# VH-VL binders against b1a7s3r263to410, part 37

Target 1, 148 residues: b1a7s3r263to410
Amino acid sequence: VTIVYDTMHYSTQKMAHEIAEGIMAEGYDVEMFFLHEDERSEIVKSILDSKAIAIGAPTINDEPYPSIGDLMYYLKGLRFERTGIKRKAVTFGSMGGKGGTPASLGKDLGEYGFDVVDTCEVYYVPDEEENKACFKLGQKLVEEAKKI
Key: E = the ipSAE of ESMFold2; O = the ipSAE of OpenDDE; V2 = 0.75 times the mean of E and O plus 0.25 times the DockQ between their complexes.

## First folded at step 14 (VH-VL; framework fv_ponezumab)

Design k3 (at its last look DockQ between E and O 0.67; V2 from the best seeds 0.00; counts 0 for: pae E 6.1 > 2)
Fold by OpenDDE, look of step 14:
Parts: structure tokens; C-alpha cells; sequence
Structure k3 (fold): chain C 148 residues (1-148), chain A 117 residues (1-117), chain B 112 residues (1-112)
């Protein structure tokens, strides 16, 4: 499973970690990437090698974090629908206002050939319940991936 | 408590190789990159490269790319940095450092590598 | 590569007096997320580097209030309001915006 995220105040990072814990609790390996520091080519390679992915980014100015744009554009061009498998995906992110990034990313991933199974969005810093939700999101992703 | 514990001091001859270890504990090993930074005597800090513990993917400083190899053992939460074709200018204290965001929140104690004929 | 330039390289200070270190980057350190990834590290004699400040002005936990960071874009400053004996060491700025990560030359703070 590949997890890719960016973060502004580390809230989305916290979410990513909880998702990872959920996935690992099910006995699956996670490869986690932070967009701020990781190369897109490496991320894409990991995604191609994965049956499931989690992509997260915060919302800024009512839009997905700008850094996620180039990755999404990259994924669009790879034509995952032609790879022979329909990968499972979840999206997540934090917001300080209206939000909408997880939904936006999910829509795009769906168009790119992924099966978006669920999303998670939190306001500012995730609380205990929201962390648990993220954990469960990871578990759900694994359960869906097993169907492939 | 997060800890990075490095292997002991090394003395090598020019042309030899050195392999330094960095054992991580106190956090999920596969979540964060481990970076290597070295410091020659009386000099500043030089970034050498990084390794992703989950997949073992690496990125090296361009000037060291042909001589440095970073590996990891997930079963022991240990990262290794091997530097070959050692030169006198490779004499330095070598640090492993854990990534958090854009900075390094925890550092190993350092490993002194001395290259002398 | 982003070049980080510190000044001064040597900083003798009298105990109790303030200290100031400058760090300049060859390009803006503002990232796409609008954060500025400028960090300050302290390295005491015989020790590993220690993080002091991130995002230009945010103090790490446990760092005394006498430390402060400021600046924007390409010009940054680390200040110590009252230098203490334990402050002796080398201070480094580091940019976390571009790869490879790069450090300043270091500023050696000593007590007069």
C-alpha cells in the first residue's frame, strides 16, 4: 500500500500516520511519501507496484494544496485503467475552512481508473475520534484491496 | 523515546570502504527517512543522502553518488551507510538523522571515520 | 544548490550580552505551501547538532525563550537575548525548501 501526503501544519501528516497504522494492523506493508521531500517518479513507481493507495493533502484557499497538483497530473497521464487492475484508493486531508480536497482528489482518482472506497476530512488538528476514523480508513482500504 | 544509536569509530586506509550503522528506536521505523550528514574536522555540515526505510529507496548527494550506498534492515530497525574508495577528505564525523517534515528532529551520536595512510 | 551564507563566522560574546547571527540564502526559502523552511541548529562541543528553530521563528520544545528567530524570504536572523555559558558552540542555519538540503558555514559562539 502506498500512502502519499502533503501537509502544512502536520495535521494531514497525522492522518497519514493513523491510516498507516490501520493498514499495518492488518498485516500489510506501507510505503509512505511526503510530497514536500519525495520525488514524484518514486511515488508513481510505488503506486504502480501497489494494489491500494491513500492520497492526502490539506485545503488552502478552498482548493487542494498546490503541491498535489503535479502528482495528480502525473497519475492522469499514466492511464491506470490500462494496467489491468483497478486499484483501491482512499483520500484524506485537513482543512481550516470549507475544505473539499479529499472529495476533489477522489473524483480525479476515479477518473484515472482507481476505485475510491472512502474519504476522510478533519478540521484543523484531528482529535482522538478523528484519529480513530483515520485508523479505520486504513483498515477499510486493506479490506477492499484484498478483493483484488 | 526516540533514539538513533550509531556504530563505533572507524580507522581506514585510503581506497578502503567503511560501513556505519544507525539503529533506530522509539518510533515507527518505516515512517520516516533517515538522512546521513557528515562533518569534517572543524568544518560545517554536509548532506550525504537519505534512505526510505519502508522500501529502501535512496537519494544521494551528487558528489558522492558513485561511492555511497545506503541500506536498511527493517527487522532490526537499522540503517547502514557504506562509503567506498575512501579518501583523506572523507575523514569526518558521520551522523544519521531522522526526518520530520523539512528538518531533522533526532540525530545519532555520530561516528568518527578517520582515513589515513 | 541553495547557498546558505552565515555571518559572522566567529562570534565572541560577553556573558549576559546579546548575540545575533545572520543567515542569507541564495534564493527564497518560501515553499509552495507558503511556509518558509529555515532552520537553526546548535552544536555544542563534542555533541550532535540540536534543533533550535524551525519555520524561521518557531522554537523547538525545551529551547529557552532567550532564543528567537526572525526574517523572511532570503534574510534570516538568530538572536540570543542573554548569552549563557551553555550557549557556547556552533550554530548552523539550514534550508529545508530545496534538495539537496544545505547548511550555512556555521557560526562559532564563544565567551570572551
Amino acid sequence: as target 1 above (148 residues)
Amino acid sequence: QVQLVQSGAEVKKPGASVKVSCKASGYTFTYYYIHWVRQAPGQGLEWMGRIHPSGGRTKYAERLQDRVTMTRDTSTSTVYMELSSLRSEDTAVYYCAKRFGSYFDYWGQGTTVTVSS
Amino acid sequence: DVVMTQSPLSLPVTLGQPASISCKSSESLVYSDRNTYLNWFQQRPGQSPRRLIYWVSELDSGVPDRFSGSGSGTDFTLKISRVEAEDVGVYYCMQGTKWPRTFGQGTRLEIK
Scores: ipSAE 0.492, ipTM 0.856, lowest interface PAE 1.6, mean pLDDT 93
Fold by ESMFold2, look of step 14:
Structure k3 (fold): chain C 148 residues (1-148), chain A 117 residues (1-117), chain B 112 residues (1-112)
Amino acid sequence: as target 1 above (148 residues)
Amino acid sequence: QVQLVQSGAEVKKPGASVKVSCKASGYTFTYYYIHWVRQAPGQGLEWMGRIHPSGGRTKYAERLQDRVTMTRDTSTSTVYMELSSLRSEDTAVYYCAKRFGSYFDYWGQGTTVTVSS
Amino acid sequence: DVVMTQSPLSLPVTLGQPASISCKSSESLVYSDRNTYLNWFQQRPGQSPRRLIYWVSELDSGVPDRFSGSGSGTDFTLKISRVEAEDVGVYYCMQGTKWPRTFGQGTRLEIK
């Protein structure tokens, strides 16, 4: 499973790690990418080799940060619905205001050929309940991916 | 309790190689990048590169790319930095650091490498 | 490479007095995700560096509130409101916006 994220104040990274813990609790490996540290080509290669992905970004002005947009544009161009595998996806993120980025990313991924299982969004940093929700999101992603 | 323990000091001759180890404990090794930073005597800090232990993908400073190799052993939770074709200007303290988010948040104790004629 | 320039390079201060360290970058440190990846590190004598501040002004865990960071774009400042004996060491700014990551030359803080 491939996790791609960016973070404003550790929030998205904390969420990504909890999702990863949920995935690994189900016995699956995770490969994590931080958009600030990694090249798009390596991220896309990992996504192509995966049955499930998690994409996270914080919300600003009701839109994802520009860095995630480059990745999303590339994924659109690959036309995943034509690969013969309907990969599972979840989206997640933190917000400092209005929010809605996980839902927007999920809609886009659905149009790109992914089966978006769920989303998760928190205000600034996740609390204990929100961390647990992210853990469960990882478990759910694996459960859905097993159906492929 | 996160801990990064580095291998001991080394004295090398010009043209040799050095391989410094950094053993991680107290966290999930494969989640986090490990960065390497060095500090020549009386000088500031210089970023050398980083490795993600899951899969072993690396990025190096361009000026070192042809001489540095970073690897890992997930079974021992250990990262290695090897610098070849050593020169006297490579004399430095070498640090590994675990990244938390966009930051180095835990550092090894440092490994002194001395390159002398 | 992004050049990070600190001033002063040597900063003797009296205990209890404020200290201020400037860091200038040769390029804007605002990244495409709208974050500014400017960090401050402290290296006490004989120790490994320790991170104090990330994203210009956010204090790392366990850092006393007498430390503060400010600035934008290319100009940044680390301030200590009241210097204590344990603050002796070298302070570095570091940019994480561009590859390779680069550090300033360091500012040696000493107690008079």
Scores: ipSAE 0.108, ipTM 0.667, lowest interface PAE 6.1, mean pLDDT 82
ESMFold2 (binder alone), look of step 14: mean pLDDT 90; pTM 0.875

Design k4 (at its last look DockQ between E and O 0.70; V2 from the best seeds 0.00; counts 0 for: pae E 5.3 > 2)
Fold by OpenDDE, look of step 14:
Structure k4 (fold): chain C 148 residues (1-148), chain A 117 residues (1-117), chain B 112 residues (1-112)
Amino acid sequence: as target 1 above (148 residues)
Amino acid sequence: QVQLVQSGAEVKKPGASVKVSCKASGYTFTYYYIHWVRQAPGQGLEWMGRIHPTGGRTKYAERLQDRVTMTRDTSTSTVYMELSSLRSEDTAVYYCARTFGSYFDYWGQGTTVTVSS
Amino acid sequence: DVVMTQSPLSLPVTLGQPASISCKSSESLVYHDRNTYLNWFQQRPGQSPRRLIYWVSELDSGVPDRFSGSGSGTDFTLKISRVEAEDVGVYYCMQGTHWPRTFGQGTRLEIK
């Protein structure tokens, strides 16, 4: 499973970690990417080799964080619908205002040929309940991926 | 408690290789990057590179790219930094450090590597 | 590479007096027009570096509030309102915006 995220105030990163916990709890391995640290080419390679992905970013100016936009734009051109498999996907993100990033990313991924199974969004720093939700999101992703 | 415990001091001859270990504990090993930074005697800090435990993805400083190799063992929560073709100027204290985002929030105690003929 | 330039390199200070260290970057450290990944580290004699400040002005937990960071873009400052004996050591700024990560030369703070 590939997890990709960016973060501004580290909330989305925390979410990514909780999602990873959920995935790992189900006995699956994750490869985690932080857009600030990693190259797009590495991320894309991992996604191509994965049956399931989790993509997350914070919201800025009522839009997904720009770095994730770059990735999404690139993914659009790869035509995943032609790869022969319908990968499972979840989206996640933090917000300080209106939010909407997970929904936006989910819409795009759906158009790219992914099966978006669920989303998770938190306001500012995730609390304990929200962390649990992220954990469950990871588990759900794995359960759906098993169907492939 | 988060800890990064590094291997002991090394003395090497020029042309040899050294492999320093950094054992992580007190947190989920696979979630955080490990960076390596070195410090020559009486000098400043120099970033060497980093590795992510998942996939073992690495990024190296250009000047060291041909000589440095970073690896990890997830079963032991240990990161390794190997530097080959050692030179006298490689004499330094080598640090591993964990990052959370852009945090360098935890550091190892350092490993002294001395390169001398 | 982004060059980080600290000044002064040597900083003798009288106990109880304030101290100020400048750090200038050769390029803007602003990331996506929001975050600025400028860090300050303290290294006491014989010890590993310790992060004091991140994001220009955010203090790490356990760091005394007599430490403060400020600045923007390419100009940054670390201030100590009242220097104490335990503050002796070398201070480094570091940028985490660009690759490779780079440090300032270090500023050695000593007690007069």
Scores: ipSAE 0.905, ipTM 0.955, lowest interface PAE 0.5, mean pLDDT 96
Fold by ESMFold2, look of step 14:
Structure k4 (fold): chain C 148 residues (1-148), chain A 117 residues (1-117), chain B 112 residues (1-112)
Amino acid sequence: as target 1 above (148 residues)
Amino acid sequence: QVQLVQSGAEVKKPGASVKVSCKASGYTFTYYYIHWVRQAPGQGLEWMGRIHPTGGRTKYAERLQDRVTMTRDTSTSTVYMELSSLRSEDTAVYYCARTFGSYFDYWGQGTTVTVSS
Amino acid sequence: DVVMTQSPLSLPVTLGQPASISCKSSESLVYHDRNTYLNWFQQRPGQSPRRLIYWVSELDSGVPDRFSGSGSGTDFTLKISRVEAEDVGVYYCMQGTHWPRTFGQGTRLEIK
């Protein structure tokens, strides 16, 4: 499973970690990528080798981080809808205002050929219950991916 | 809480290799990048490369890429940096540092490597 | 590689007086996420580097408020409003916007 995220104030990173813990609790390995630290070509390679992905970004001034948009544009160009394999996906993120980035990313991924099975969005910093929800999201992603 | 503990000082001959360890604790080892930075006596800081413990992805400084290798052991939460074909100018303190985003939030205590005849 | 240039390289300061360190980059440090990844580190004698400031002006946890950072684009400044004996050491700026990450040459602060 491939987890890709961008973050501003650690909240989205915390969510990514909890999702990863949920995936590993089901006995599967995770490759984690931070968009500022990693190159797009390596991220795309990992996505191509994966049955399941998780993509996260915070919402800033009602818009997602530009780095995530660049990745999404690249994924659009790869035409995943033509592969015959419908990879599973989840989206996640934190918000300080309007929110909606996970839903927007999910819509785009669906159009690109992914089966978006769920989303997770939190207000500011995830609390204990929201951490549990992210953990369960990781478990759910694996459960859905096993159906492939 | 978060700690990076490095192996002890080493004295090596020119042409040998050195392998420095960096053991992480207090956080989930596989989620963070570890960078290596060295500092020759009386000199500034030089970035050497980095490794992500998940999958072992590496990126090295161009001038060192032929001599440096970084590996990890997830079962012991340890990163290793090996520098081969040692020269006297490789005498330095070698630091491992954890990165969150674009900055190094925790540093190891440093490992002095001395290359001398 | 992005060149980070500090001045002065040596800074003797009278205890209790202000100090100022300049750092200039050869390229803009504004990343496409609108953040500016300019960091300041302090290395006290015999110790590992410690981060003081990130994102140009944000103080790291436990850093006294006599430290401040400012600047934009390519020009940045670290200030100490009133130098204490514990401030002796070498100060580095570092850019995290471009690969490879690069450091300034360091500014050695000494009490005279």
Scores: ipSAE 0.178, ipTM 0.660, lowest interface PAE 5.3, mean pLDDT 82
ESMFold2 (binder alone), look of step 14: mean pLDDT 90; pTM 0.863

Design k5 (at its last look DockQ between E and O 0.57; V2 from the best seeds 0.00; counts 0 for: pae E 6.2 > 2)
Fold by OpenDDE, look of step 14:
Structure k5 (fold): chain C 148 residues (1-148), chain A 117 residues (1-117), chain B 112 residues (1-112)
Amino acid sequence: as target 1 above (148 residues)
Amino acid sequence: QVQLVQSGAEVKKPGASVKVSCKASGYKFTYYYIHWVRQAPGQGLEWMGRIHPSGGRTKYAERLQDRVTMTRDTSTSTVYMELSSLRSEDTAVYYCAKRFGSYFDYWGQGTTVTVSS
Amino acid sequence: DVVMTQSPLSLPVTLGQPASISCKSSESLVYHDGNTYLNWFQQRPGQSPRRLIYWVSELDSGVPDRFSGSGSGTDFTLKISRVEAEDVGVYYCMQGTHWPRTFGQGTRLEIK
């Protein structure tokens, strides 16, 4: 399973970690990417080798972070619908205002040939309940991936 | 408690290789990048590269790319930095550092590597 | 590579007096997320570096409030309001916005 995220105040990072814990609790491995540290080529390679992905980013100015947009634009051109498998996906992110990034990313991934199974969005810093929700999101992703 | 414990001092001949270890504890090993930074005697800090324990992805400084190799062992929560074709100018204290937030919240104690004929 | 330039390189200070260190970057350190990844590190004699400040002005836990960071874009400053004996060491600025990561030359703070 590939997890890709960007973060501003590291709330989205916390979410990514909880999702990872959920996935690992089900006995599956996670490869985690942070857009501030990693390059697009490595991320794409991991995605191509994965049956399931989690992509997350915070909202800035009512839009997803620019870096995640770059990745999404690249993914669009890869035509995942032609790879022969329909990968499972979840999206997540934090917001300080209106938000909408998880929904936006989900829409795009759907158009690219992914099966978006669920999303999670939190305001500012995730609380205990929201962390649990992220954990469950990871578990759900694995359960869906088993169907492939 | 987060800790990064590095291997002991090394003395090498020019042309040899050195492998320094960095054992991490007190946090989820596979969640955070480990960076390597070195400091020649009386000099400043030089970034060498980094590795992510999940997948073992690496990024190296261009000047060292042909000589440096970073690896990890997830079973022991240990990162390794190997530098080959050693030169006298590679004499330095080598540090591993954990990435969190705005970088390097925890550092190892440093490993002195001396390259001399 | 982004060049980080510190000044001064040597800073003798009288105990109890203020100190100021400048750090300039050759490029803007504002990242796409709006944050500025400028850090300050302290290295006491014989010790590993210790992060003092991140995001230009945020103090790490346990750092005395006599330390402060300021600046924007390409110009940054570390200030010590009242220098103490334990402040002796070398201070480094570091940028985490661009690859490769780069440090300033370091500023050696000494007591007069």
Scores: ipSAE 0.790, ipTM 0.928, lowest interface PAE 0.6, mean pLDDT 94
Fold by ESMFold2, look of step 14:
Structure k5 (fold): chain C 148 residues (1-148), chain A 117 residues (1-117), chain B 112 residues (1-112)
Amino acid sequence: as target 1 above (148 residues)
Amino acid sequence: QVQLVQSGAEVKKPGASVKVSCKASGYKFTYYYIHWVRQAPGQGLEWMGRIHPSGGRTKYAERLQDRVTMTRDTSTSTVYMELSSLRSEDTAVYYCAKRFGSYFDYWGQGTTVTVSS
Amino acid sequence: DVVMTQSPLSLPVTLGQPASISCKSSESLVYHDGNTYLNWFQQRPGQSPRRLIYWVSELDSGVPDRFSGSGSGTDFTLKISRVEAEDVGVYYCMQGTHWPRTFGQGTRLEIK
């Protein structure tokens, strides 16, 4: 499973790791990328080799950070619907105002050929319940990916 | 507690190679990049490269790209930095470091590598 | 490579007085994600470096609030509001926006 997130804030990083814990609890490998440290080509290569992805970004002014938008634009152009399998996806993020970034990313991924299973959005910093929700999201992603 | 424990000091001749280990504990080893940074005597810090333990992806400083190799062993939670064709200017303390971007930037204790005739 | 230039390189300071260290980059450190990846590190005598500040002004965990960072674009400043004996050491700025990551030359802070 490929997890891609922006390392803009502790909360998004924490959510990504909780999702990874849920995936690993189900016995699957996780490959984590963050956009500051990784090039788009490496991320796309990992996504092409994966049955499931998780994409996360915080919301600032109700928009994803520009780097995640560049990745999303690239994924649109690859036309994943033509690969013959419909990869599973989740989206996640934190918000500082009016949210909606995970839902917006999910809609875009669906148009790009992914089966978006669920989303997880928290206000600023995840509490213990929200951390558990991210863990469960990782488990759910694996459960759905096994149906492929 | 997060801990990065490096292998011991080494003395090498010019033209040889050195392989420094960095064993991580107290956190999810595969989640975080390990960077390597060196510090020549009395000088500042120089970034050498990084490795992500999940998958083993690397990026190296261009100056060192032909001579440095970084690897990892996920079963022992250990990363390795190998520098070949050693020169006297490679004499330095070599550090491994874990970096998040948001909290807990941890460094190993450093490994002194001396290149002398 | 992006050149990071610190000033001063040696900073004698009286205990309890403020200290200020400048760092200038040869290129903008604003990354396309909107963040500015400017870090400050402290290296106490005989120790490994320790990060104090990331993203220009965000204090790392456990860093006293007498440390502060500011700046934008290419000009950055680390301030210590009241220098204490434990602050002796070398301070480095480091940019994480461009590859390779590069450090300033270091500023040695010493008590007069």
Scores: ipSAE 0.090, ipTM 0.653, lowest interface PAE 6.2, mean pLDDT 81
ESMFold2 (binder alone), look of step 14: mean pLDDT 90; pTM 0.864

Design k6 (at its last look DockQ between E and O 0.35; V2 from the best seeds 0.00; counts 0 for: pae E 8.6 > 2)
Fold by ESMFold2, look of step 14:
Structure k6 (fold): chain C 148 residues (1-148), chain A 117 residues (1-117), chain B 112 residues (1-112)
Amino acid sequence: as target 1 above (148 residues)
Amino acid sequence: QVQLVQSGAEVKKPGASVKVSCKASGYTFTYYYIHWVRQAPGQGLEWMGRIHPTGGRKKYAERLQDRVTMTRDTSTSTVYMELSSLRSEDTAVYYCAKRFGSYFDYWGQGTTVTVSS
Amino acid sequence: DVVMTQSPLSLPVTLGQPASISCKSSESLVYSDGNTYLNWFQQRPGQSPRRLIYWVSELDSGVPDRFSGSGSGTDFTLKISRVEAEDVGVYYCMQGTHWPRTFGQGTRLEIK
């Protein structure tokens, strides 16, 4: 499973790690990418090799982080609907205002050929229950991916 | 409280390999990349590569990628860097460092590797 | 690879006087997220490097406020408002915007 995220602070990174723990608890390997640290070509290769992905970004000034938008544009151009695999996806993120980034990313991924099974959005830093929700989101993603 | 403790100094002959360990404590090991950086005597710092303890994903400097291998053991909170086909230019102090975002914020004490015939 | 060029390479300074170190990159260090991933490290004699500054100007925890960073794009500066004896060492700039991560050559700060 491929997890891609971006964050100005480490809130979305905490969510990504909890999702990864949920995936690994189900016995599956995770490749995690932090968009700032990793090259787009490596991220896309990992996504092509995966049946499931998780994509996350924070909302800043009530808009998505621009760097995740660049990745999403690249994914749109790859025409994933033509690969013959309906890959599973989840979206996640943190917010400081109105939010909505996970839902917007999910809509875009659906148009690109992914089956978006759930979203998770938290206010600033995830609390105990939100961490558990992210863990369960990872488990759910694996359960859905097993169906294909 | 955060500590990165590296294995001891090594003396090797050209053509051999070396494996340096870096044991982490005082933080959640699986959350952060571990980077490796080396410093030849009297010279500056050279980034060698990184590994993420979750999943074990690696990235190596292109110059070294055919000779370096990085691994991790999450049960012991330890990462390893192995450099093969050693040359005299590989004589250096090797550091592991915990990354916070794109910046290093805690460094191991360094491991001196001397390659001499 | 992005080349990071420091000047001066050797910086003798009188105790209590200011010091300034320049770092220039061969490419812009502004990333697509709007952040500039430039940091400064200090390496005291016989020690591992220590982070002083990240994001151009943000002081790391426990760093004295006599240190400051500034700059934009490709030109950056580390300043010490009043040099103390403990500031002796080598200072490196490092860019985290591009792969591979690269360091400047180092600036050796000495008390004259």
Scores: ipSAE 0.011, ipTM 0.554, lowest interface PAE 8.6, mean pLDDT 81
Fold by OpenDDE, look of step 14:
Structure k6 (fold): chain C 148 residues (1-148), chain A 117 residues (1-117), chain B 112 residues (1-112)
Amino acid sequence: as target 1 above (148 residues)
Amino acid sequence: QVQLVQSGAEVKKPGASVKVSCKASGYTFTYYYIHWVRQAPGQGLEWMGRIHPTGGRKKYAERLQDRVTMTRDTSTSTVYMELSSLRSEDTAVYYCAKRFGSYFDYWGQGTTVTVSS
Amino acid sequence: DVVMTQSPLSLPVTLGQPASISCKSSESLVYSDGNTYLNWFQQRPGQSPRRLIYWVSELDSGVPDRFSGSGSGTDFTLKISRVEAEDVGVYYCMQGTHWPRTFGQGTRLEIK
């Protein structure tokens, strides 16, 4: 499972970690990437090798964090629908206002050939309940991935 | 509790190789990069490279690219850094560090490597 | 490579007095995401480096509030409002915007 995220105030990063823990709790390996630190080519390679992915970014100016756009644009061109498998996906992100990034990313991933199973969005810093929700999101992703 | 425990001090001759280990515990090993940073005596810190524990993807400092090899053993949660063709200037304390966001949140205790004829 | 230049390299300070360390980068550390990835590390004698500050001014957990970071672009400052004995050590700035990651030379803080 590949987790890719960017973060503005580390809230989305926290979410990513909880999702990862949920996935790991189910006995699956996770590759986690931080867009600022990691190479797009490595991220894409990991995604191609994964049956399931989690992509997260915060919302800024009522739009997904710009850095995630680069990745999404690249993914669009890879034509995942032609890879022979329908990968499972979840999207997540934090917001300080109206939000909408998880839904936006989910829509795009769906168009790219992914099966978006669920999303998670938190306001500012995730609280304990929201962290649990993210954890469960990871578990759900794994459960869905088992169907592939 | 997060811990990075490194192997013991090494004394090597010029031209030899050294392999330092870094055993991680107290966190999920598989999705945090481990970085290596070294510090020559009385000098500053030099980034050497990083390795992803799961995929094994590596990125090395350009100046060390031909001499450094980073590996990992997921079964033991251990990362290895091997430096070949050792020189006197490679004498340093070598640190492994766990990535968190844009910085290193936990460091190993350091491994002293002395290169002398 | 981005060159990080600290000043001073040696900083003798009287206990209870403030301290200030400058860090300058050869290139802007503002990343495309709008964040500035400038970090400060403390290394006490005989110990491994410890993170203090990230994103120019964000204190790591457990770091006393007498520490503060400021700056923008290429100029950054670490300040200690009142130096304590435990603050003795070498302080490093590190940029996390460009590859390879690079550190300042370090500033040795000592008690007068």
Scores: ipSAE 0.407, ipTM 0.834, lowest interface PAE 1.5, mean pLDDT 93
ESMFold2 (binder alone), look of step 14: mean pLDDT 90; pTM 0.883

